# Designs tried in a protein design chat: VHH binders against Beta-methylmalyl-CoA dehydratase (mch). Part 3

Target 1, 351 residues: Beta-methylmalyl-CoA dehydratase (mch), of Chloroflexus aurantiacus (a9wc34)
Amino acid sequence: SAKTNPGNFFEDFRLGQTIVHATPRTITEGDVALYTSLYGSRFALTSSTPFAQSLGLERAPIDSLLVFHIVFGKTVPDISLNAIANLGYAGGRFGAVVYPGDTLSTTSKVIGLRQNKDGKTGVVYVHSVGVNQWDEVVLEYIRWVMVRKRDPNAPAPETVVPDLPDSVPVTDLTVPYTVSAANYNLAHAGSNYLWDDYEVGEKIDHVDGVTIEEAEHMQATRLYQNTARVHFNLHVEREGRFGRRIVYGGHIISLARSLSFNGLANALSIAAINSGRHTNPSFAGDTIYAWSEILAKMAIPGRTDIGALRVRTVATKDRPCHDFPYRDAEGNYDPAVVLDFDYTVLMPRRG

## First folded at step 4 (VHH)

Design B08 (from L12H with S56D I110Y; framework vhh_8h63_2)
Fold by ESMFold2-Fast, scan of step 4:
Structure B08 (fold): chain B 351 residues (1-351), chain A 121 residues (1-121)
Amino acid sequence: as target 1 above (351 residues)
Amino acid sequence: ELQLVESGGGLVQAGGSLTVSCAASGFTFSEYAMGWSRQAPGKERELVAGITSGGDTYYADTVKGRFTISRDNAKNTLYLQMNSLKPEDTAMYYCAAPFDDWYGEDAFDYWGQGTQVTVSG
């Protein structure tokens, strides 16, 4: 019956197509509690209403990555239900602060199409925008996804590959905080190290490891409504290449962010996602470790109380990060690396 | 220029072994899933083995237990070790690489020139 959505195949996408994703979703305090329990996040901004209010916010906001997962999850039935792989992210910019009780909706525009030489698959480039109930942008990003063709004999569309930004410019960042050095509680934040104390090229081992469990990952994918078959449907995937479900790459991003509290406690929020690559699949039973490198320190125009850090966080499976595994001199990833994530955080300055 | 060059094919008796190799250039080999496909006369091309950048492997039922795919990222080389060869394994063998990261069975954008493997009776 035409009443069901079996997901889209590569031939179903058209350049310039706008997709309004069903359904709007109100984020509740129950969603926040579930997110916190999945990752054990220690960041004071999202855990303490008094702490958030001391920074000029109404209350403790929704974590940037929970906003990302909810906005992303709304796109799955229309864009990636029949996807083989989510290939990358670019130009991710967080906008208006999201609070419990806010309602988010997502719309995507197809900005590029490329059929692969195998004639069986293609890559779809989409620009997705999440908005709140006031139609304020809370997140916008570009992602590209490899999708199966329904019919290998279907003609290829014109190849259009968008120009992907290297990073979100500092002038485009949303900075909702007002910081006073006299009122910023370093003990409650969990670290004495502020923006001024970090150096470009500095490498930070986040030390701790966390093992992924089947039920944990299924709870995460359900919370986000990310029902892509590769993450969700074991009956289909037991006959697939790996004989099991692969972990949603965004789950690895959230695990790495939570581990990064140990060394980056004063990184209040993620303001931008510049690039993200899932370099190897992860599965339940894998133990995730992470380390970070400071890529750049950026002044926020007109602000002396807060700055931006561009950070690379690398996650590994079953391999501690004390020696900072990444790429060798030839550019080859260490086989244990599962995430290469380039993002911008906001951090208080001494003024 | 992106290039995949296969070698190591030849004539072998049934029950014998061969290793075919693929030298890759023009891209960051370690970041990509790689595979081996074959095409016999009168048959469609078949993906026989795949390996992710992290080393997880796939095998078609026709070769499982007999063929082993491996990679050497330092040498930018992909291997297929073929044991217990049968006349039905006679085919042109192609090295394949995706344009971007790949988790699917047939998602390869780049194909080499091929190397012929002939198994006698």
Scores: ipSAE 0.000, ipTM 0.265, lowest interface PAE 11.8, mean pLDDT 86

Design Q01 (from P13 with S59Y; framework vhh_7pa5_2)
Fold by ESMFold2-Fast, scan of step 4:
Structure Q01 (fold): chain B 351 residues (1-351), chain A 123 residues (1-123)
Amino acid sequence: as target 1 above (351 residues)
Amino acid sequence: QVQLVESGGGMVQPGGSLRLSCAASGFTFSSYDMSWVRRAPGKGPEWVSTISYSGGSTYYADSVKGRFTISRDNAKNTLYLQMNSLKPEDTALYYCAKDEVEYTGYSYTFDYWGQGTQVTVSS
């Protein structure tokens, strides 16, 4: 029927196409409570209004990743209902601070198309922008997704692969915090280690593991409105390749971020997603572990109170991270690695 | 009210360079992604490049990657396209376009096109 959206197939996308995603969504205190219960986040910035106010904010903000999931989820019916795999992220930049009661809307532009050599699939590159009710950008990012063709005999489009940035420059970061050493409570933050204490190349095992549950993941996908069939429809997926639903890659990002509190407690917020890759599928019953490496330390121009750290967080399934699994000598990911996530966090400095 | 005025076009030999400018007025320039689009004689519009509202992300058509650089100056409400190593195939009328969100699923248009600036690459 013309009235239903069966999702787009690869040949339905056009270079330069702009898509307004339905529907705007107000984030409520209830959404925050559900997100907290799914991941058990311990970060003081998003848990404590007095703590957030000590940093110059009006109240505890919405977690950067909840903003990401809500913005991302709105793109799913138009971009990735018929997707095979979400391949990666680049150039993700968080903008205006989001608070409970704010309304977000999402738009995407198709910035690249590449048909795969199999003639049955193609890769769609999209630039997505989330805005609040005042049309202030809260998040922009690039993602690319492998989408099935409806008709293998349909002609291939012109191949256009966008120039993916390596990172978001420090000069483009939104830094909404004002940090005073006298007002920053290290005990409440959960760690004595500030930006000054971390070293480039340092590797941090986040120690703990968390097992994914079916109902928990379904609640997550509903909270985010990420209704991609591979995550959502067991009737289809039980007859598919794995015989079961695949966990949403963003769920792994949030699990890894929450685990990273143990070692990175003073990483106030994610300011940028430089790159992200979901390297192997995860399923309910898998236990997720994570470790991080400090890739770079960046001064924020004009600021002595706060700095930026570029961090790689690697998540594994059913494999503890004490030996920092990543890639083998040939450059192939360890089969247990499910996430390779390169992002920039803001962290207080001693001055 | 919204106006886009392109300039900087001209005639150049293959391998030459040109810098296009687009002066924008009538809207909050720093809040919108901006694009360059070209039309060769007898062909439809071809997207060339896009820059995000902050300047933090840039995107290029495969045919111009490594040769063209898009940039913006939000303080001056101006968009630029630096074109290097120009080829005869780059001959077209170049338009500055304000990006607008349009339609769920399928239709795409640029709401505001300027008058364009002609680029001719010949020997």
Scores: ipSAE 0.000, ipTM 0.153, lowest interface PAE 18.4, mean pLDDT 86

Design Q02 (from P13 with T50Y S59Y; framework vhh_7pa5_2)
Fold by ESMFold2-Fast, scan of step 4:
Structure Q02 (fold): chain B 351 residues (1-351), chain A 123 residues (1-123)
Amino acid sequence: as target 1 above (351 residues)
Amino acid sequence: QVQLVESGGGMVQPGGSLRLSCAASGFTFSSYDMSWVRRAPGKGPEWVSYISYSGGSTYYADSVKGRFTISRDNAKNTLYLQMNSLKPEDTALYYCAKDEVEYTGYSYTFDYWGQGTQVTVSS
């Protein structure tokens, strides 16, 4: 039927095209409870209304990564249903704080198109924006995806490849917190180590491992409405490349973030996603471990109470991280490395 | 189009120094981890050094540790390799290589290599 959405093919995209994604979604306290249960997050900001209020917030906010997953999931039917691969992303900036009861909607703009030499595929660059019910930006990011052509003989568009940012500049970060020594409870936060105590190049083993379950991942993809068949449909995927469903890469990001509490407890929120790579596939039954490196320490202009840390978190499957696995002598990722994630966190300063 | 243009090679005596440069264009240089790879005559490629997109992490092959220093200038879209205490065994074509950012892809190797710059260490 002409009433169904079979997804867009490469030739359906146009430079400057705006795509309003169906459907707006109100995030409920039930969604928050389910997200917390999927990852066992210990971060005080998202777990404790009194703790969040001590930082000047109205109540405990929605986790930045839950915002990311919901915003990203809305784009799947329109952008990546006929995709071969999601190739990367850049410039992920979190904006307005999201609370239970807020409604998010997502819109994407096509900012680049490039047909591949095979004449059967092309790369689509999109800038996606998630907003709340007051049209305040809660998340914006650029991603690019390789998409099949419906007709190999369809004319190629003009090639436009956007310049992608390396990172979100510190001056563009949203810093919604007001921190005071009198109000910040180090014991409740879970660590005495603040921004001042971390060093560039410092490596932190997050110690613990968590095993992924089939029902856990299926619940995650349902919660996010990320219905890509590679994650969702076992009937199709048992005949596919791996003979089973592959874990959504964002699920690994959330597991790694949750594990990073052990060593980075005072990293209040993710303010930016600078880049990410899902370097090897993960499946149900894999046990995920993580470690982090401090890449940069950044002062926030005009603020002495809070700073930013640029962090690399590496996640592995079935391999503890005490020796910081990453790349081998040849520059190839260790086969156990499943995530190389570069992001910026906000952390209180000693003052 | 992605282009990597290596320069700074040449002939040098054992114990000498050279500084290699790699000028990057056609992509946002600061968004990618970069490596130096070399190929000696009649041999396969050997990874030499790695630098993260921000410059915060560096790694070196055992053969060059303590002698070579990798660095980058993201404002100039340029990768560098400072080579000190050069040995005849360092004679090779040196390539810079880009690792592509992939949100859901799987990368097992370098995504792009330049044309190379020749380094010859000989008396």
Scores: ipSAE 0.000, ipTM 0.123, lowest interface PAE 16.4, mean pLDDT 86

Design Q03 (from P13 with S57D; framework vhh_7pa5_2)
Fold by ESMFold2-Fast, scan of step 4:
Structure Q03 (fold): chain B 351 residues (1-351), chain A 123 residues (1-123)
Amino acid sequence: as target 1 above (351 residues)
Amino acid sequence: QVQLVESGGGMVQPGGSLRLSCAASGFTFSSYDMSWVRRAPGKGPEWVSTISYSGGDTSYADSVKGRFTISRDNAKNTLYLQMNSLKPEDTALYYCAKDEVEYTGYSYTFDYWGQGTQVTVSS
């Protein structure tokens, strides 16, 4: 029926196609409570209104990754309902601060298409923009996703792989915080280590592991409205590639971010997602560990109170990170590595 | 169709420097991570360094950290490896490799094109 959306298959996409995703969504304090309970997040900025107010905000904001998941989830029925995997991210820039009560809507543009050698799947490159109720950009990013073909005999489109943007420049970052040493409570933040204390090349083991549960992941996908069949529909996936549902890659990002509090407690918010890859699938029963490397330290022009750190966080399954697993001698990802995530955080300076 | 052409190898004394280049064609260079992988005589391949598609992320094998620098010029479709403080252990064929965005169970491997460029470090 023309009245239903069965999801798009690879051959349904065309370059330059613009999609306005249904439906706008107001983020509530209930959504925040559910998000916090899924990951056990300890970051003071998103947990404490007085702490957020000490940084110049009106109240505790919505976590950057919850914004990401809600914006992302709105694209799923049109982009990735029939997807096999979300492959990566680029050029992710967070804009206006989001608070409980704000309403987000999302639009996307198809910017690239590539059919795979198997003739059964292809990669769709999409630029997505999330806006609030005043049409202010809260998040924009590029992602590419592996999507099934409806008909393996359908002709391949012209291959167009977009020139992905450079890492988000520090001058394009939204820096909504004003930091005063007198008002920044290090004990409440959870660490004495500020931007000044981190060194380029420093590696940080986040120590703890968290085991993914089936019901936990289903609650996450429902909260985000990420109803892609690979994550949501066991009846279909029981006879699919893996015989079970695959964990949403963004769930792994949020688990890794939560684990990174132990070592990066003063990383206030994610300001940019420069790149990200879901290198191996994860399933319920897997235990996620993470470690991070400081890639760069960047001054914010005109600011002495706050700086930016470029961070790589690597997440593993069933593999503690004390020896910093990453790539093997042949350049392949270690089979235990499930996430390779490059992002920019804002962190107070002693100034 | 994908072609990777390595150059810049040669014979150097210990402590010397070389700059390797890789000219890429047949794909959108700026959309793929690129790596250098080496093969020493009688051994299998050893990963050396990776650079992200944007140039913003780099990673190195512990054996070369602080001595080698990977870089890229997306406008020229060229990958580079600056090798300083070379050691006899660095003697190998050096291959340029492209990360592949094809479904293999979420794992990406590198494909090697061409015959590499020989680096020999001896006195």
Scores: ipSAE 0.000, ipTM 0.261, lowest interface PAE 12.0, mean pLDDT 87

Design Q04 (from P13 with Y53S S57Y; framework vhh_7pa5_2)
Fold by ESMFold2-Fast, scan of step 4:
Structure Q04 (fold): chain B 351 residues (1-351), chain A 123 residues (1-123)
Amino acid sequence: as target 1 above (351 residues)
Amino acid sequence: QVQLVESGGGMVQPGGSLRLSCAASGFTFSSYDMSWVRRAPGKGPEWVSTISSSGGYTSYADSVKGRFTISRDNAKNTLYLQMNSLKPEDTALYYCAKDEVEYTGYSYTFDYWGQGTQVTVSS
């Protein structure tokens, strides 16, 4: 029927195309509780209204990654329903603070197209913008996805690969917190280590592992409305590449973030996603471990109470991270590495 | 350690020809598909051409079809781009890249491994 959306194939995209994604979504307290439960998150900012208020916020905000997943999920039917893989992220900037009761909507613009050498797939680059009910930007980011071609003989489009930013500049970060030493409870935050105590090049093993369950992952993808067939449809995937559903890469990001509390408890929120790659597939039954490296320490102009850290978090499957697995001498990822995530966190400073 | 060293750029008049080379080391060159990517001043990167690991299949951007030819010599670990009928619009830094693309898989990476080689088409 002409009334259904079977998803877009590579040939259906055009450079400069703007897509207004259906439908706006109000985030409820129930959505927040479910997100917290899926990952066992210990971060005080999103768990404690008094803690959030001590930082100048109205109440406990919605986790930056839940905002990301909801904004991302709205793009799936139009951008990536027929996708093979979500390949990467760049220029991810979080804006206005989101609270329970806020309504988010998403719009995307196609900023690049490249047909792959196989003639069966192509890469679509999109700039996506999530806004709240007052049209304030809550998140903008670039992502690129490998999408099937409907017809391998269809002509290739003009090839355009956008100039991707290396990172979100510190001057573009939204810093919604006011930190006072008198009001910041180190015991409740979970660590005595603040921005001043971290060193560039420092590597942190987050120690613990978490095993992914089928029901857990299905609940996560439903919460986010990420209905991509590779995550959702076992009937199709039984005959697919892996014979089973693949874990959504964003689920791995949230697991790694949750694990990073052990070592980075005072990393209040993610302010930017500079880059991210999903390097190997993960499945239910896999145990996820993570480690992080401090890539840069950045002063926020005009602020002495809070700073920014650029962090790389690497997640592995069925491989503990005490020896910091990453890339070999040839630049290839260790087969156990499933996530290479470069992001900027906001952390209180000793004033 | 993976290393790609581009060479063969220079200044040429419109309608002229240049042959770019990329010397590869630190990996099994014959096992990887290779690409050329260019970046014009003030613009983002533009994919130019890809050649399969065996050399059996090639692909080209529409802007260069019929003018450019990609080739490789697996015995010498070298990638080439023969550029004919050059136009001012071909002025750019040219990079060779080792492709890490899985058709039905999880990862796509496209890396620049050197400073590139500058091609300037001007009278």
Scores: ipSAE 0.000, ipTM 0.141, lowest interface PAE 16.3, mean pLDDT 87

Design Q05 (from P13 with S57E T104V; framework vhh_7pa5_2)
Fold by ESMFold2-Fast, scan of step 4:
Structure Q05 (fold): chain B 351 residues (1-351), chain A 123 residues (1-123)
Amino acid sequence: as target 1 above (351 residues)
Amino acid sequence: QVQLVESGGGMVQPGGSLRLSCAASGFTFSSYDMSWVRRAPGKGPEWVSTISYSGGETSYADSVKGRFTISRDNAKNTLYLQMNSLKPEDTALYYCAKDEVEYVGYSYTFDYWGQGTQVTVSS
């Protein structure tokens, strides 16, 4: 009916279309407490107001991934409710620091359309922007999603595929921290290893495993308002592909990030998401392990106190990561790999 | 163009067995998870089974666990479904489906690319 939003189909999208997503959301300390409980995060920046203040922040900020999940969740009813598959991410850049009490809103612009050769589906490229109450960008990213057509006979739009960056350039990163050796508490941070101590190609096993629970995952999808039917609606999904709900891939990202504290404790925040793949489905009952590789070390122009690391974090299900499972020589993922996540973190440097 | 050609269906009595095959072309078969999906008369599609791209992991609908076995031969670009102890309720058109890879925050999905193969279980 005209009063309900049944979601959009491929032919409902138009190049240059701007979608203002309902509804703005104030992030409360209750949301932060729930997020912390879901993942057990130990990062000092988001756990300790005195620690955050020692780095020049007003107070302990909202975790970058909680910002990501909330901004992304707002797009679901308009962009991906009738989606077949989301195909990728590019150019994920975090902006202004978000604090408890801030209100976020999300807007998307359709930047590309491509009808698939089957004539039944198409790919929609969208640039999504989350802003705070002061209209400052807190997160922007490009994603592209395969969406069903309502009518296979509807004419194809002009094919437009945008240029997608391989990574967010270091010059585009937001660096809100001021670090001094006198004020940076290594014991409270949880590690003596800073930017200088990591080497390109270094592999780090994060050791511990965490088992996913049904209630945990439903709490997560509710917190994020990610109402995609494959993650949310068991009545639909018991008749779907797996006969059960699959775990939201972002939940795996947050679990892997939390596990990565053991080895990357001084990785203050995620500044960029360059790419991500969920290589196999995960379900409640799976135990997640993770390991990371340092892909690049980048100087921040004009800064000697802080640098950037480009990191790949790989998550596995029911398989410890001592031997760093990833891909074979032919490019095939190990069957236990469920996440291949490429992102940029900010980390203090020694003088 | 993705092409999936199913075969091996037919008529069988309750308790019988059938082996379905799916010949895949138009994509790198070894890089994708594959699924079997069925559609009974008057009903929507029902997922039956999935096998990971490497063959290392399999999953089954509760209605077929212990009776059906999914397998693949990546060298031959072929997917199989061994169906044992068939029941009248297994009567359906069976499709093999190529799964799309999930990216940040999203699900594996599949589409029907072939005509399907009919399985009829009756006495």
Scores: ipSAE 0.000, ipTM 0.204, lowest interface PAE 14.0, mean pLDDT 86

Design Q06 (from P13 with Y103D T104L; framework vhh_7pa5_2)
Fold by ESMFold2-Fast, scan of step 4:
Structure Q06 (fold): chain B 351 residues (1-351), chain A 123 residues (1-123)
Amino acid sequence: as target 1 above (351 residues)
Amino acid sequence: QVQLVESGGGMVQPGGSLRLSCAASGFTFSSYDMSWVRRAPGKGPEWVSTISYSGGSTSYADSVKGRFTISRDNAKNTLYLQMNSLKPEDTALYYCAKDEVEDLGYSYTFDYWGQGTQVTVSS
């Protein structure tokens, strides 16, 4: 029927095309409770309204990753329903703080197109913007996905590959917090270690593991409205590559972030996603461990109360991280590595 | 169209050896990294090994490292997995997988179209 959206194929995208994604969504306290129960998040900012208010916020905000998942999920029917692979992310910048009761909507712009040499697939580069009910940007990011062609004989578009940023500059970060050293409760935050105490090159084992359950990941994909076939439809996937549904890569990001509380408790929020790779598929039954490396320490211009840390968090399946598994001498990922995530967090300073 | 046809499985005793083959067609085999993935009874899929498009680089799961060797013959469009010192825990359906693109983001993708080849290790 002409009334259904079968999703877009590579030849349906046009450079400069704007796609307004259906449907706007109000985030409720029920969504927050479900997100917290899926990951067991301990971060004080998103758990405690008095703690958030001590940092100048109205109340406990929505977790940056829940904002990401909801904004991303809205793009799936239009961008990646006919996708083969989600290839990468760049320039992910969080903007206005989101609170329970806020309504988010997502719009994407096609910024690049490249047909692959196989003549059967192409890569679509998309800049996606999530806004709240006041049209304030809450998240913007670039992603690129490999999408099937409907007709291999369809003519190739002009190849345009956008210039992708290596990271979000510190000057572009949204810093919504005001930190008072006299009023910052280290015991409630969960750690005595602040921005000043971390060193570039420092490696942190987050120690414990969490086993993924089937009901857990199905609930996560439903919460995010990420209706991609590989996560949602067992009837199709039992005849597919793995004979079962695969775990959404963003679920692994949230698990790794939650595990990182042990060692990075004062990392208040994620301000930017610089890059991310999901290096191996994950399934229900896998036990996820994580470790982090401090990549850079950045002063926020004009601020002495708060700074930024650029962090790599690596997640593994069925392998503890005490020896910091990552890449071998030839540059290949350790077989147990399922996530390589490069992001920027905001953290209080003593000065 | 892309086709991957696995063969060489069978029944073998612990300590034995098998050589799996994957005949590839419908794409330029020499331009793509290739992998072996297995599914054991009652378990999810497990990545086993990857070989670069040129054959110059290989990687292995810790469970098979030192026992399995991945190789390829680009002139014959064929991928191989030499399996030595087989253990009962190696019992699985083995799939040949084509890696079209290195994952630069939140997904690791396999494209495979084979029926798989069954390996059973029992005494």
Scores: ipSAE 0.006, ipTM 0.183, lowest interface PAE 10.2, mean pLDDT 86

Design Q07 (from P13 with V101I S107D; framework vhh_7pa5_2)
Fold by ESMFold2-Fast, scan of step 4:
Structure Q07 (fold): chain B 351 residues (1-351), chain A 123 residues (1-123)
Amino acid sequence: as target 1 above (351 residues)
Amino acid sequence: QVQLVESGGGMVQPGGSLRLSCAASGFTFSSYDMSWVRRAPGKGPEWVSTISYSGGSTSYADSVKGRFTISRDNAKNTLYLQMNSLKPEDTALYYCAKDEIEYTGYDYTFDYWGQGTQVTVSS
């Protein structure tokens, strides 16, 4: 009825519109435990309070990707409930450290609109900002999403496509003042390879595969409150294109990140999401593998103990990554590739 | 030039069988998931079946599960749909479609459609 939110359609968005998403959410120890269990994450920073404290943090922080999923999930009822596909991400910058007990809220601004040639769908470009209870930015990012039109005969808006940044500049990365790698424990971190040891162009096979389960994905999408019908509603989707629910692309990001511990154990914190694309759908029963390439090594201004690595992680379904599947000479993705994720991590350096 | 050319349709009595073929050219067939889509007179497109690029996974609309089988021959750049136990409700123009990677669940819109092949089930 008039009291319910059936989700917005393409025609409902206006350039410059600001949307304050309901509802603020406190992240609990239970949320952290469930997230860790869903992905089997081994990164020391988010697993060990003493380890995090030795690096100058108050305690083990919330995983950057859990922050991402919670901030993203808050946008779903207003932006992507009637979405066909989430097309990509750009300019993702993590800010203030999030700890258990912190409360996050999200606001979005419509920064672009483009109707597709089919006349049935359009692309909405959105800049979303997540803040903590102190109104400190914890994450900001741009995403664009293909949304259904309510009425194919409705007139198209003026086409506005924003300039998408290629990457978050190193000078815009947040490195908390208290953070120091002076007492870094290599044995507890799980690898002797620090920022200094990686080479631009180096490719790393993360070896392991993980099979997605129905209950696992359903639990993940509920944890994130990502209630998009393509992920959540089997009654609708059994009559849809694939006859089944499609895995949330962010779930693939978290699986790939967890797999990347094997080869990138000291990539403790994600500071930026430069770009991300979900190149093919994934389903329960698919086995996810991943590999990474070092795209750039960057010095953090004023720091000798911590550096930044720009990394591409590629995830595949039902295909091991020993031969580094990606794009062909024409730029077309290998059909097994389900994720092309370009991000910046903070990693200790020997100085 | 990308082309999809369907064949194998015709008239058949209820309970009969037909095998549709789609000859693909102008792209690397083995690199794309492929689908069959049908359009009954006066209605929008209805997705029927999809097969992965390798042939390793298939999916079907509930209305055709157990009756239709999708398959492909990557060496011949050809997609097939074996239709058994045909019903009057299966009467439609059947299209071969190259899947659009970024579309999920809500629409049957595809990068390319063939000219279609007519299937009529009547007694």
Scores: ipSAE 0.000, ipTM 0.223, lowest interface PAE 12.9, mean pLDDT 86

